VHH binders against Flagellar brake protein YcgR (ycgR). Designs and how they scored, part 101

Target 1, 263 residues: Flagellar brake protein YcgR (ycgR), of Thauera aminoaromatica (c4kar8)
Amino acid sequence: MAELSTPSPASPAPLDGGRGDELEKFTLRGARQILQLLQDLITHRGLITAHTGGGHSFMTAVLKVDEERGRVVLDPSPDPQANRRALAAPRLTCVTQLDGIRIQFPLVGLGEGQDKGRPALFAPLPAEMLRLQRREFYRLQVPLAHELSCLLKAEDLARKPVEVSARVIDIGAGGVAVVVPTGAAEFVIGGTLPACRLALPDGEPIELDLEVRNLNRQTQRNGTEQLRVGLRFAALPRAADTRIQRYIFKTERALNAKARGGL

## First folded at step 10 (VHH)

Design P36 (from K4 with T28S; framework vhh_7pa5_2)
Fold by ESMFold2-Fast, scan of step 10:
Structure P36 (fold): chain B 263 residues (1-263), chain A 121 residues (1-121)
Amino acid sequence: as target 1 above (263 residues)
Amino acid sequence: QVQLVESGGGMVQPGGSLRLSCAASGFSFSTYAMSWVRRAPGKGPEWVSTISPLGGSTSYADSVKGRFTISRDNAKNTLYLQMNSLKPEDTALYYCARDLDYWDSGTFDIWGQGTQVTVSS
């Protein structure tokens, strides 16, 4: 699962054990912790995927935390339709990461305004933020220079076999997220794509079965829609798992070395 | 390796139009706000326009509002300034600048070499 799906509407009754209980220990509810994490997103220039429901999302960033008014200031989308969807949504589910750690939080009561002629989106500070520090949820953002790809074995609209070379945008121990043009193939949540081929920089492609976990339509500045597909590794062989973890570790070390270097 | 390179300047008559471009390299372009700043002969620098990291928000100096349009193509790492209804007062060297904070815009750490715009009488 590359990205957490938009949560189902919560039951009015208290949640029983399960996923909610497991995530509780990674949930920040202290005002100071929330402010610090939001400030870290600004300092590290973290891009945020904001999910507006119905499989729609847009890219944003935290521009400012307004502590006095208790709100965050977000970059609007250059696509007016994405902004209209966001403003109409009862909530946004924001997903980002810092140093490979997944961060997720809700925003409720989104509005728009401006200061000194600068348009922005505003929302009250979230009451909670999820910070997943578990090894199994660690996701490496794949450097564009690596040109990491996965050849997907899928079906088109006519149910005929098709091969799609998809760009890998993030990778973890449990799966990958890939980007494909809208209409390149049909994907069904829970469906299995057999005998796909993951190309890592070092060595032969890894043949593996992938399960579709989530689908997310994203709109680019030019109005082009692309589909982000979250894919889970089904029954990874130990040798393949070792190669993937080695790539992640090696890439993390290289990125950390560059970040620690001044110039 | 971090570099900004402006182009598209030239000579134009009053009322004419020019489109400036700025090619960025060596950094994550889509995560930074970007600005255009100009310097007229014998004058100090004047801020012209700023665009947010994802391009959803723009702001302009009063002197150019309604005539100039800032835009960006994050896929191409390029910043643009469309200049319409040019006036002799717009004659200046135009710089592309990396802006550290869109909301508190005005702190620039990387500048291009500039491209000359001359509006003839």
Scores: ipSAE 0.545, ipTM 0.848, lowest interface PAE 2.1, mean pLDDT 84

Design P37 (from K4 with T28D; framework vhh_7pa5_2)
Fold by ESMFold2-Fast, scan of step 10:
Structure P37 (fold): chain B 263 residues (1-263), chain A 121 residues (1-121)
Amino acid sequence: as target 1 above (263 residues)
Amino acid sequence: QVQLVESGGGMVQPGGSLRLSCAASGFDFSTYAMSWVRRAPGKGPEWVSTISPLGGSTSYADSVKGRFTISRDNAKNTLYLQMNSLKPEDTALYYCARDLDYWDSGTFDIWGQGTQVTVSS
């Protein structure tokens, strides 16, 4: 009966120069939204991995939603031991995907019975479902022949200014990924690199501010280490945005035409 | 294909400590930022902490700053959360999560059953 004895936490601070978000914004609690999402899983015949705890899981699917009884009907495992583990579990964690969107929901109070004369598992409708959208920003893999580069204005380990010419690996509306030799500069996630210069094939370099979002160390086939850096456009003038989009669309069309037998 | 298995939860008294582990498989662990997310009984999920792919940067929710430490061992494909000075308010099911995006660090994959942490006297 410890009811609200401690105040709720303050709003989350920004994530090292970015934005942190709670899973609450990805959580569906409306009965209509839950029913629609379950129906979408039925329509698309989505396979569900149901985790029963202790590293155990089995494959299932939603066969139907019984709105009158407030229940979901699931396909049981062909393995009787998996079904026994599921029925004994206090909770199932169900995970699936729909068109690249990850969906997760709990089921509590699992029972067994028959549907159309066949064995079935039954559970109350979940009170919540997580719909974790991966924002797939369109990213163009930059052709090596284009030799796209970005001149990064960064700092070394002593916080002294350094300029690094980095090869652009991919580009999208929201940012670029670049490759930098290991040790060329120090990057901190959430840090801002001001007045960097992005070189596109047509015209003068674009001056822009970049935010460091991701760092990945890669070892090449020849044993050489390089650092892949994900960079977000912190502020993008309309003219620069238009030019970047034009490059992306032009290059995509050329690559698609080549793949389809040329123009 | 992606598997995240949390462990290390349990029951502790207020002021106690626990170390949570998350074993990752089915993806290149070192290329993803990783997060801990918790869900308390009767409440929505709360983001707890994030660590960068190479471990060079960490961030924490205000409620856990100074008490929790996130870390990773990329050679073992394992994420950790060291929890010190535990409070009853830390009672929750704890999940590890994979951050999916270079440009939007708020997008998460949660694959595991979680590990239960109960702080009570």
Scores: ipSAE 0.000, ipTM 0.123, lowest interface PAE 16.8, mean pLDDT 76

Design P38 (from K4 with T28P; framework vhh_7pa5_2)
Fold by ESMFold2-Fast, scan of step 10:
Structure P38 (fold): chain B 263 residues (1-263), chain A 121 residues (1-121)
Amino acid sequence: as target 1 above (263 residues)
Amino acid sequence: QVQLVESGGGMVQPGGSLRLSCAASGFPFSTYAMSWVRRAPGKGPEWVSTISPLGGSTSYADSVKGRFTISRDNAKNTLYLQMNSLKPEDTALYYCARDLDYWDSGTFDIWGQGTQVTVSS
């Protein structure tokens, strides 16, 4: 056959896009959008079918996006033959889905390596990604170097006021996710934390009210216990909204510059 | 409903071997990295080993490198730890843990009840 049927969003078979004009409106080419979508695949644990040509494919996943080196880190196959085929291929066609949305992207220049004893496959960031349907609402993953923090006004188990400095791990228009040591304070889903202070790199801390939306207890590899807390901006003043938006846009522009440099 | 159940612990002499298993249920096992974490008497948790979602990448604590092998069977929703050349300092309660962040610091949200490993002469 000269042509293949268009597969469903759940199908691992790649879409034939020889004439890209029909798919252009669904194609992401911005560095920030590509980084965001790859992070969404990590966050939502999207399994990827990587096609190596000649009818061969293997299952993989994005383990990490290395923005400084401009590359993705992929899970190798437990089958060494599949890894050899992938490394020998001039191009991988990666196909996955995220909540019914079909995602497809090429990877060129696949390499193999390890970091601190962790084997992985590495490839430069794709220049484009196909995403069919749905608008995603963006959350900025806060760079560790920014050391973004939020001073939480909370209560302990005896309902005594306590102040907890929490590291901000992500931020968006509607809220933040933070990490606190276990036992530092008591949090109740739906509870309000008044007069918390969000510290951004430029300027005075922003005072705002936060509503607890979710809680996840976590233990780090070094043995430390921590609590991840999702917080919604309950009442966001215009000035605070402007400063948060400025931080997000400035950080996105810096990440875009790094991603372009890594290519 | 989300559950991890360890087994295979026991008593063994120094230089002996044990194979631990962890049966997972209630979540898409193959999409998560998985880890083994141990707790020795009077000590905090110590990370032992991690395996990537598809099993193509593994990592080990320096104290167990060359002696322990982590593996998984995604079709059976089962994680394994093969422990060879066991030492008295390997004595601990061994936990299976679901790993949310394979590449960076490793962050665990779901734990099993643990299985006891005792190495004594």
Scores: ipSAE 0.585, ipTM 0.851, lowest interface PAE 1.8, mean pLDDT 84

Design P39 (from K4 with Y32W; framework vhh_7pa5_2)
Fold by ESMFold2-Fast, scan of step 10:
Structure P39 (fold): chain B 263 residues (1-263), chain A 121 residues (1-121)
Amino acid sequence: as target 1 above (263 residues)
Amino acid sequence: QVQLVESGGGMVQPGGSLRLSCAASGFTFSTWAMSWVRRAPGKGPEWVSTISPLGGSTSYADSVKGRFTISRDNAKNTLYLQMNSLKPEDTALYYCARDLDYWDSGTFDIWGQGTQVTVSS
């Protein structure tokens, strides 16, 4: 029986609409942008969790964007009860993720039918789509021009305490990757570096504890050896977390805007 | 390694039934539309049926409509074709194929090796 089949995979809950001002910056309202994003969901085969209210949801996918009729074509559920709930709902809240980007959009006026003998669910194109590029495990490649650094408190090869200013090459919600000259300090996977200082643009350095996760030696074209060190935030105050996420978002938006504008 | 492996073919008399299976591996099965395509000896390929990624939509060639049922079990990465009321004209090598576009079906990028179905008295 369909009702005894495996349940739909867990999906993140819809985001709170009360953050309107914060979420507005991530909201697409241009018709061409909406059409392109829906087409990207088809091209990248993004599975969608459609929330019908009352804690109910089902898995679907965009099968087609019908520009001529101004509608999106969705895969019906193999569970007839899920389809009945969807058709009875005044609105669906659709949630998906594509390459670490969270996408959320409403569908209103859901209907059912067929096109060329193919059963489907149909809905008018959404007037808006939310596209969040911020994710907990995302790693932003730090622009060289930002000269973002982290002052590491470590030990040298003689076990003497040393401070090393390391260039941050990538950053995420969970940690940073830095580069240091070979021999500047000794790093041990699993070791803790207490009271390090992360310097972000526009503000005082953030004091935090870092845990060494990985080490990778590299030789530059000029023969200079450097060490790439992956560091996890061992304890991160809420204020520090907020500043790091703000930096990531601001930088990504600036890079994205430059790419779109050809600037 | 992306693979599709068909099974369940055999010999049956006209009016008989067979259930074909296709085991998929090496890709996210649930995100792809899947099709059955057959090839009779000395003939070109003929599309038989397609199923949408989540299984909520299916389509069939006129020659098999009402007799064949396509289905999938995404938890088991398996595609099925239930074949009833088989006719001699259904004799062919049956391929499982990964479909690039459910709505504008007809372009396949991955094929299995095929399973032989022979319907004869």
Scores: ipSAE 0.579, ipTM 0.844, lowest interface PAE 1.8, mean pLDDT 84

Design P4 (from K4 with A33F; framework vhh_7pa5_2)
Fold by ESMFold2-Fast, scan of step 10:
Structure P4 (fold): chain B 263 residues (1-263), chain A 121 residues (1-121)
Amino acid sequence: as target 1 above (263 residues)
Amino acid sequence: QVQLVESGGGMVQPGGSLRLSCAASGFTFSTYFMSWVRRAPGKGPEWVSTISPLGGSTSYADSVKGRFTISRDNAKNTLYLQMNSLKPEDTALYYCARDLDYWDSGTFDIWGQGTQVTVSS
């Protein structure tokens, strides 16, 4: 007995593609549509979070679509262990976004080799891709230069209160994703972190309650682990919602200007 | 403003080593292929090395393969070139470049001012 899972707006976590008739409407199965969407990801330099199972994922990108061989060429992780986990996985669940549209697709039969003498990962073209635009699923990737942070009020292993300054890596209308060092605090899916403080660069910190929606362990190149935490805004005040939307809009406009100008 | 700033060049004897750095700002560094390109006096630009957005794929010119290592730190928006077993023919101004078309390996839109590497005697 499987339960229907709804995605968290704050989470980079995979949707159950094809589970439930509502997602079928947004699923592309035409070969030409799939090829065009993959080319759009290449053209717009979409970074992909590839989930390998067991709470593990790594960042990749589609570097090329090899139509003659019927496969995609993916950027390997600089972490050899992440590549070994990916190659051992029966499937990857790939999650990304393009112009506010959530895109998710499976890759099965991952292999490794070289493309023009360069290390690469290969996978057959996906048979389906989910393309879902919802305002609550739009995620802005936060520029590192903004140093956007959220002060989390959490508990340690002994249930003592701790404050953790977490880096915000993406933000949307419904929540944020943050990264914290592994072991900095204990997080429980469904738990509430009260009175956290979201620091926006264009105003005062916003005090709000955050609900933990997902947890994802990632291994960095130097072997250290970080925890990616997806957090939903609980009972977000109208004024706070307006400020978050303004930040997203302003940052998106600035990023578009940088991509065009290079001044 | 989109900017690339190279550093780490200098004078070194044949057989020596240098590590070049390139600090990137004003764009989403982690989404771009990045390259090192050098120019010796009286010669045209020569491509040296390229690294993929996440750093898992690298390529090198035949003249430097086995001696140079390209790497990147996306958290620090920094590109590196570790140069070992340096030869007099490696003497050049070294540029950090943003690569728009990896497969064409020459479509650069943003360059730094360069850092001078001199291998002598």
Scores: ipSAE 0.488, ipTM 0.819, lowest interface PAE 2.3, mean pLDDT 84

Design P40 (from K4 with Y32F; framework vhh_7pa5_2)
Fold by ESMFold2-Fast, scan of step 10:
Formats: C-alpha cells, sequence, structure tokens
Structure P40 (fold): chain B 263 residues (1-263), chain A 121 residues (1-121)
C-alpha cells in the first residue's frame, strides 16, 4: 500500500474531505463568498474536473450562476456516457485551480435541461467550497542531498520513551512524511509526538508537536523493510511556519531553476 | 497573437455538403464558446451556430437546424461546421467567431477573415 501524498498543484485529484477539521479554516460557507468564487470561475474561464465516483470524471465549466433559483449551470460532456454517470451519481466532487489557488466543491442533485435550445447540467449552489492556496496542499519531495531529518520523541513497544532520527522524504505547510526502520518505535494513528525536533538547513532544529496521520510499511528492492509515517504539524509557531515555508520555496525554486537550465 | 483562420468553403450544387474548419491560435481555445456567423451578399450578419467550451452544448439558427452540425476538437484547437442539404439561401461568407458569453446570447470579440460558400444551379 503506498503512502498517501498530497496531489501536485496541477493534479485534478480531489483532496480527502475526511480531514474536515484541518480543512475547515479554508472552507467557505457564506452565500456571498460562494457566489463570488463561482463568478470568478466564470470570469477567468476556469476548467473543472468533475469526479462522479468509481474513478470516473469529466471536464466541465460553470456557464452561469442563477442566483434567483439558487443553482449553477454547467457545460455537459460531449460524451453522453459521462453525462449519464454524472446524473446517476449521488454527488459530484468538482476540482479546479485559479491562479495557483485550489478550489474544490460538491454538487448534489444534478439534473439536465435546456434553455433557448441550449442543453445544460443544473445543480443547486454548493453549501460549501474549499479554497486552498497552493502552499496548503503542496508537498516538496526533499532532495537526498539535503539530509533532512526529524528527531521523533516516541515510545517503543513497551511504552518506554525513545528518540528516533527519521529521514524526511517530503514536507508541506501542514506536515512531513518520514521513514524509520521497522520496529524502531510504536506509532498510533491520531497519537501525538511532543517536542520533536525538525532539522532544517541554515539554522537550529525546530521544536514542534507532530500528530501521526498515516502509516505505510514498505519493502525495498534489497529486501530492507522501512516504515513511512505521515505526520501533521500540531500547534505550529509562526516562526517555525515561516522557516518551513522558506525552505520549501527556496528548494522548489532551485529545483525549477535546474529543470529550466538555470534561468 | 489571437487568430482564427477558416477553410473548407467552395462551390456546391443544391443538396450537396461542405465541411468548414476554423483553426484557432494565440488563446486557450477550450475555455471559450465558439460560433459560426454568415453574411450573404447585400445582407447583414446572421448567426448560424454556437458550441460551448467543452462541446457538450450546441445551438442552431432555425434556418439551419437539422442540416448543419457544429463540433470542436479542443486537442487540435479546431472548430468545424458540417453543412448538409445545402440550399441556394446558404450562399454566404462564413466567419468563425470567439464567443465571450455562451449563455446570454453571445458577444463576439475575435473574427476570422471568412470562407466563401456558394450554392448554385
Amino acid sequence: as target 1 above (263 residues)
Amino acid sequence: QVQLVESGGGMVQPGGSLRLSCAASGFTFSTFAMSWVRRAPGKGPEWVSTISPLGGSTSYADSVKGRFTISRDNAKNTLYLQMNSLKPEDTALYYCARDLDYWDSGTFDIWGQGTQVTVSS
């Protein structure tokens, strides 16, 4: 089973709504905010990937917001099968990006009709819309040369305190993924690891609390087993947040410069 | 630069068929509705057909409904008009146009130079 990762900025894959408490601060529920965001998608001609479940999706766009009837008008797919799946689905998960901002919203009660001979899909206005800055969902794959590590304050199988130096394999605004040897410590999903130390280049280690979000045991080609641990930043101080974001931006910029031939 | 270039016009007898093409460049083709508009000799412009950005919705003037089919290939940035059962009244210069407002009757900002369709005899 592969470790869960945050999609790239260009990815149409939906973010996990099961992390609702973490995403609440980025969720719009005001009617005016929702209407304005939908209108921004029209004005800037944002293309939407609509997920109908079972791995199926189609491209659409908001053609009009009907404020009086409280509904959104969507471009149907030129594929009739995609439209049939959408109409049969209990919910659509709509994902788009606008100027580096990820937007995701549900549509329930999809119907079809016509106005002045123009076929369209109609749905009630969404009750909520997720609006995330790229940095909130982006994960930087940490270059091996950086030797980024996090000293974890954990417990062994006997609940005795242990310190484990874990290699950081990815990092984002919301957390890190690390690798540890199998059996090095006990990890419980939802458990908190207090006073861990994240070692970034160009400064002292950052002390922070980490919440265990996922666990994935992996076997390497040479037969070596390792545990990948997804960790969420809990109670992240502003100074720590600033340093983490600087590291991400500087590293991403350096990697992009290499890819572009040193622009 | 934004450009629309029509092709596929010509001379045809009544009852014949033609397929018009419009090659788009200089903008994100898939985000705009596209229209065909014609101008007959000595007359004003007449809207013919419109297609939505992703191609799932189409509309036609009553004069061409059932005879013409608008389509698009967003991967090729190309708009098409398949014209069947052509009539002498279809004789006109046919323009490809970029449509800014698919839902509310259309506002056109970019036009091609046109391709001539002549239905005679």
Scores: ipSAE 0.588, ipTM 0.846, lowest interface PAE 1.8, mean pLDDT 85

Design P41 (from K4 with Y32H; framework vhh_7pa5_2)
Fold by ESMFold2-Fast, scan of step 10:
Structure P41 (fold): chain B 263 residues (1-263), chain A 121 residues (1-121)
Amino acid sequence: as target 1 above (263 residues)
Amino acid sequence: QVQLVESGGGMVQPGGSLRLSCAASGFTFSTHAMSWVRRAPGKGPEWVSTISPLGGSTSYADSVKGRFTISRDNAKNTLYLQMNSLKPEDTALYYCARDLDYWDSGTFDIWGQGTQVTVSS
C-alpha cells in the first residue's frame, strides 16, 4: 500500500531510550495496539463517520472485533442504499474522535453478512490507524443532549430567501458543521451566508458570516438522509471567538469528566 | 486509480529552504482542499498546512506560520509546500493528503507515501 507507508520490518529501531514513548506518539501499526484502540471505540460507544467517496457517508460504530478471523464488525446503515454504496466502494475512510484526538483509519474489502443472527458489515482489521493532534483546528463533537443551533440565512430551490435552523454537530475554531433536512435550502460551495446566528449558552446569539466549504449527503443510523454542511467562520469578531473557545473548552472538560465515570 | 506522489525532500542546513511537490492523479484535483501532514521521529503525525480547492484560503500550524507557504497549481494537478528558515525540529517525513472536510484539515481519505526532510548542521 502506497497511501500510508509503514516502517520497513528490516529497518532498525530509531532509539532505545524513546522506545516506550514511540508507540504513544506514532501512528498505530501493531496489531495489538490497533485491537486495543478499536476496543476503546467500542467501550466509549464512539460514533464513526464512514466516507464512501463522492460526498457520501454514513454513521456507524464498531460492534465487535473478531481477533480469530482478523475482522472488525460494523453496525450497518438501516438505509439499504448507503450499505450498497459502502460495499461498492474500493475503501471506506472511517473518522472518529476519542479523548480529543482525531482518529482515522481505512477499511478495505468490506463485506456483509450476519453476526449471531443480526445484519452486520465486516472488514479486515486496518493495517494502521492515524492519530492527529491539532489543537487550533480541533473539532468538538457537540453532544446530542446540547441544543446547539445555528440560524442560517440561505436561499431555497427557487432562490428565495429562507431561514433554516440547523443543528450544530461539530464546532471548532475555524467553523461549524451543521445538519439540515434535504431540500430545506440550496447551498453552493464557496458561497457566503451573511448574518447567520449561532446560539451558544450564556448570551445572545452570535452573528456570523459563514462560507460554505463542503456538502455531504449523509445517512444516519436511523436511515434518515441529512445534508451535512461544512461552514467556515468569516471575519470572526474577537468577542465571538472568545465565546466559542470557552464553549469548546468547557464542553470538552465536561465530556472528559463524564468519560472518567462522571467525576 | 487515485494517486498522490510527494517529492522534493532532502538534507538541508538550518536556515535553508526546500520546496516540496505533490503530483495528484485519478480525481478532480480542483474540487478538493489539500493538506500537508508530517511525522517526526518519536512523534505522532502533525498537521502542517491546508489550502482550499481554488487556492483562495490557507491555514498553517503555529509551528510553521511565517516560514512555510502552501500553494497549488490546478492546471498541473500539483500541490506545493515552500519551506523557508528550516529548523532541526522540521525534520520529518512529509505527506500529501486529500481532505474530505475542507474546514477541518484533519479529515483525509487519501495519503501519499511521503518525502523525507532532514535539517541538520
Scores: ipSAE 0.000, ipTM 0.304, lowest interface PAE 11.6, mean pLDDT 77

Design P42 (from K4 with S52T; framework vhh_7pa5_2)
Fold by ESMFold2-Fast, scan of step 10:
Order: sequence, then structure tokens, then C-alpha cells
Structure P42 (fold): chain B 263 residues (1-263), chain A 121 residues (1-121)
Amino acid sequence: as target 1 above (263 residues)
Amino acid sequence: QVQLVESGGGMVQPGGSLRLSCAASGFTFSTYAMSWVRRAPGKGPEWVSTITPLGGSTSYADSVKGRFTISRDNAKNTLYLQMNSLKPEDTALYYCARDLDYWDSGTFDIWGQGTQVTVSS
């Protein structure tokens, strides 16, 4: 039996509240702005990673905003244990993206019940929502067809050097998220992986140092576990930064053209 | 290109069971609520069941409650309908559809080709 880990769809870890003064200008507190942003998440089908504390999270979505009752309706997890953890949590930290904009907000007072005869999770409207358009928080979901990889120079459990070719699932100006098989290497949050090589399409691999920022365990269809690793660019030369930005811009432009052509 | 392909239909006796599948491609399956809709010969379409994007909530037409179970596998981009205690009145062509409203299940997009279910003595 494989215990299912709640998948986190390329969502970086929640932002630290100690950055309050820096983030205040990006924080929405107006009721109409909050309602509009939540409605935008519904309209654009934004999936949300809800962090329940203790390293646990689950995938949800805002299904409805009930202005009269001052609450949001959330999609429950198909995993009953995740729903129990969420209901027991004093606070959910919700993280999502909308058009490359990072959105983060708290939900307090989660409850369960029914809306129009359908099981749902309910929470009061958040008093604040963070909306960040900073370049360093933008994440491009890497198309599978690009087969983007990063060769990681890491250590195994015995501290022996190992090289792991990891699939890149998202990329931004500040880092990448990759997936590796569980047990392929030992990763320590805050640890540095030196001289890794990021392979971009139609170019030479970029050699760079990566800092481990977060880890998320996921379960694959065949019952094997994989590890999602969030990696920060520790030192990024201007030429490398330019190439990464060019890849992101080119790919986003192509994806937007493809989406508009699909009309 | 967006495509939905239903399968798993067939002929079965009253009281029997069938499992329908719908293979989705060309869009981000996990961000859409999905529905099953059926059409009996000479009748208009009847909504059967809906499942939310992450699979946490399901709803059913009164005619199938307690007998049918909708589910999804977002890793496989596949929607399922487990049909138990089948009745002759369940005879219809079954379609897979994207639900554009999430919650209200009133607007459907991308109709599949359908799969035939025949329940006869």
C-alpha cells in the first residue's frame, strides 16, 4: 500500500510573514478587490495548494464566492484524511498563480457542509490577499515536449557524490522546480548543489549553483514515490539570467499564441 | 486539439454493471469539472453526474443516485462512471463533457463521440 502524498502542482513554499513591511504594498485588503481576485481565480480555473501546517498540503479550488454569507466554497480533497487535517488546522495558507502572478492568502475557520446538496468546504472571506507581480516569483510551467532537464550534483545517503538528471517542471527568474525519484539523492533544505547543469532547448547547458528551498513528496501512478525539489539560483551570471529570461519569454509567447489560435 | 473519447459501453441485463471511461486530451483536465450526460433514443440530453476539478465533490441526477458513481484520475486525464443495478431506462448513448460552470453544471463544452449502453432482458 502506498500512502498518497497530496500533490503540490509546482507551487513554491508559502512566503515568510517576517517580510511584512516589504509585502504590504502588494497586499489587498479592500473587500471589492478581494472579491474580484477570488472571482478571477474561479474564471481562470486557478488550482490552489492549501498548506495545513506540519508539512501537509492538499489541492483545492475556489468553486464559488458567496458574497451574502461572506464565504468561499472550496473543493474538498478526495482524500478524507486531508480534509480532516484541513478542518483541524487553525489556518490554511493558500498559494496559487494567476497569469504568472503569485497569489497567497489565509483562510481561518474552515468548516464543512453542503451547498445546493453538494459536499463542500467553507471558509470566511480572507481579510487580506497577497498579489505579487515580481519577476522572481513568476513561474513558467515547462511544456513536456521541451524535455527540459537539470543535471544535479548531489550526495547519496552515505555522502557519496551522485549525479541525477532531474526533469524541470517549472522555471522562473529565481529558480526551478524539478522532480527526482525518491531515494535518488539526499536533499537538505538550505543545502547548496554546486556546478549543476541546466539544459535549455537549442543551447549549451548553463552551469550554476542551486540552493534547496523546499521538498514535496509525491506518489506516482505505479505506487512509487517521487520528490519535487524547489531550487533557487544561488549565483546567476548576467548571461545566464538573460538566456533563462529569453527562454521564459519565448515559451510564454508561443503558449499564448497557441492558446489564442485554439479559439 | 481538445478531445474527449468515451468507451466501456455494451449490452447488459437488468441488475448488471458497466464501467464507462472518458479519455481527455488537449487541455488541462484537472482544472475542469467533468460531467456525464446521456441521450436515450428519441429524447433530449439528460444530465447524469458531475465531479469537481479535484474530485472532492460529486452530484447525481435523482434517477441514478445510489446506483452510479462518478470518479476521475487526474494523473491519467480520465473520467469514469461506475454503473450498478442497471435498469432498462438507463439505455442511452453516454457522453463525457467539460463543465464550464464548476458549481452549477449548467453549461457543457466539448462533447465526446459517446458510448452506447443497452440494458435489455
Scores: ipSAE 0.263, ipTM 0.717, lowest interface PAE 3.9, mean pLDDT 83

Design P43 (from K4 with S52N; framework vhh_7pa5_2)
Fold by ESMFold2-Fast, scan of step 10:
Structure P43 (fold): chain B 263 residues (1-263), chain A 121 residues (1-121)
Amino acid sequence: as target 1 above (263 residues)
Amino acid sequence: QVQLVESGGGMVQPGGSLRLSCAASGFTFSTYAMSWVRRAPGKGPEWVSTINPLGGSTSYADSVKGRFTISRDNAKNTLYLQMNSLKPEDTALYYCARDLDYWDSGTFDIWGQGTQVTVSS
């Protein structure tokens, strides 16, 4: 059983369907392009994480592509329960990568059977595949030595307004992940936090609206529990986008220098 | 040109320990989450463990929690898996994997031949 990114059953891990219009330019719909990409995943030993919903996922790989019947053959999970969840799911969201490019595609109509006497999962070829460069999905892990914070405007458990200063643990072009103490505020997936303030080095805090995308309870090394909140930038000004990308580039470059310069 | 070279596998009796290593080159190791993935004979791949880019956060498959420890040394571009209390069910080829996105994972990329772990009574 692989639950790789978030333990929350209600937390969507893959890219949201509401971004479909913005992602159209990155979407492949040509049958030959889809077949070639799937074959490339086979030849490059591509590992796929298949999300079955409710925060559940399992690891698989494409065993073969049957062009004549228009279907893919997949490795089942060693965990029978993961396979049962997959077969019961209305849709699998499959995520993988090839040469630093994120690839995401749906599989609908999953069945089970055998391939060469070995258990296998079968699904029709996807009608579309998403290919994203790192910029569109990458999140920089914020070094502990940096002080990045985001002042969240949320509600407490009694639905009263509360401001929470949260530590930013990762940041990307599309959002941030923050850590808050358990009980500091109530977060609802899909809810909007208006006029939050993101503090980056070099300049005034950036005011922006954040959408709650996922929730994950974390246990620290000392046993303390905290809530990790994934937040999407709902209304990102171009000037803010530039500052965020500049921070990411500068920090990544500094981390690269440290990794090579250690004696 | 990405290279991941696994080592440290071998034969061990149930209850024994092994430490696996993965030497990375051709990319900026410290900016990627890293994972261990295994494949037992006749079975599909199974995710084992992930560590974030800076080493401050880890996660484990339920089958190995409490027995395995993932760690990394970014100065040496090396990933480790300490395996304790080994069981026959841990017999598999173990792969080091690069993950593009720890939090929205699992964009796993394997480049090495893996290292064989055999646990027999």
Scores: ipSAE 0.380, ipTM 0.762, lowest interface PAE 3.1, mean pLDDT 82

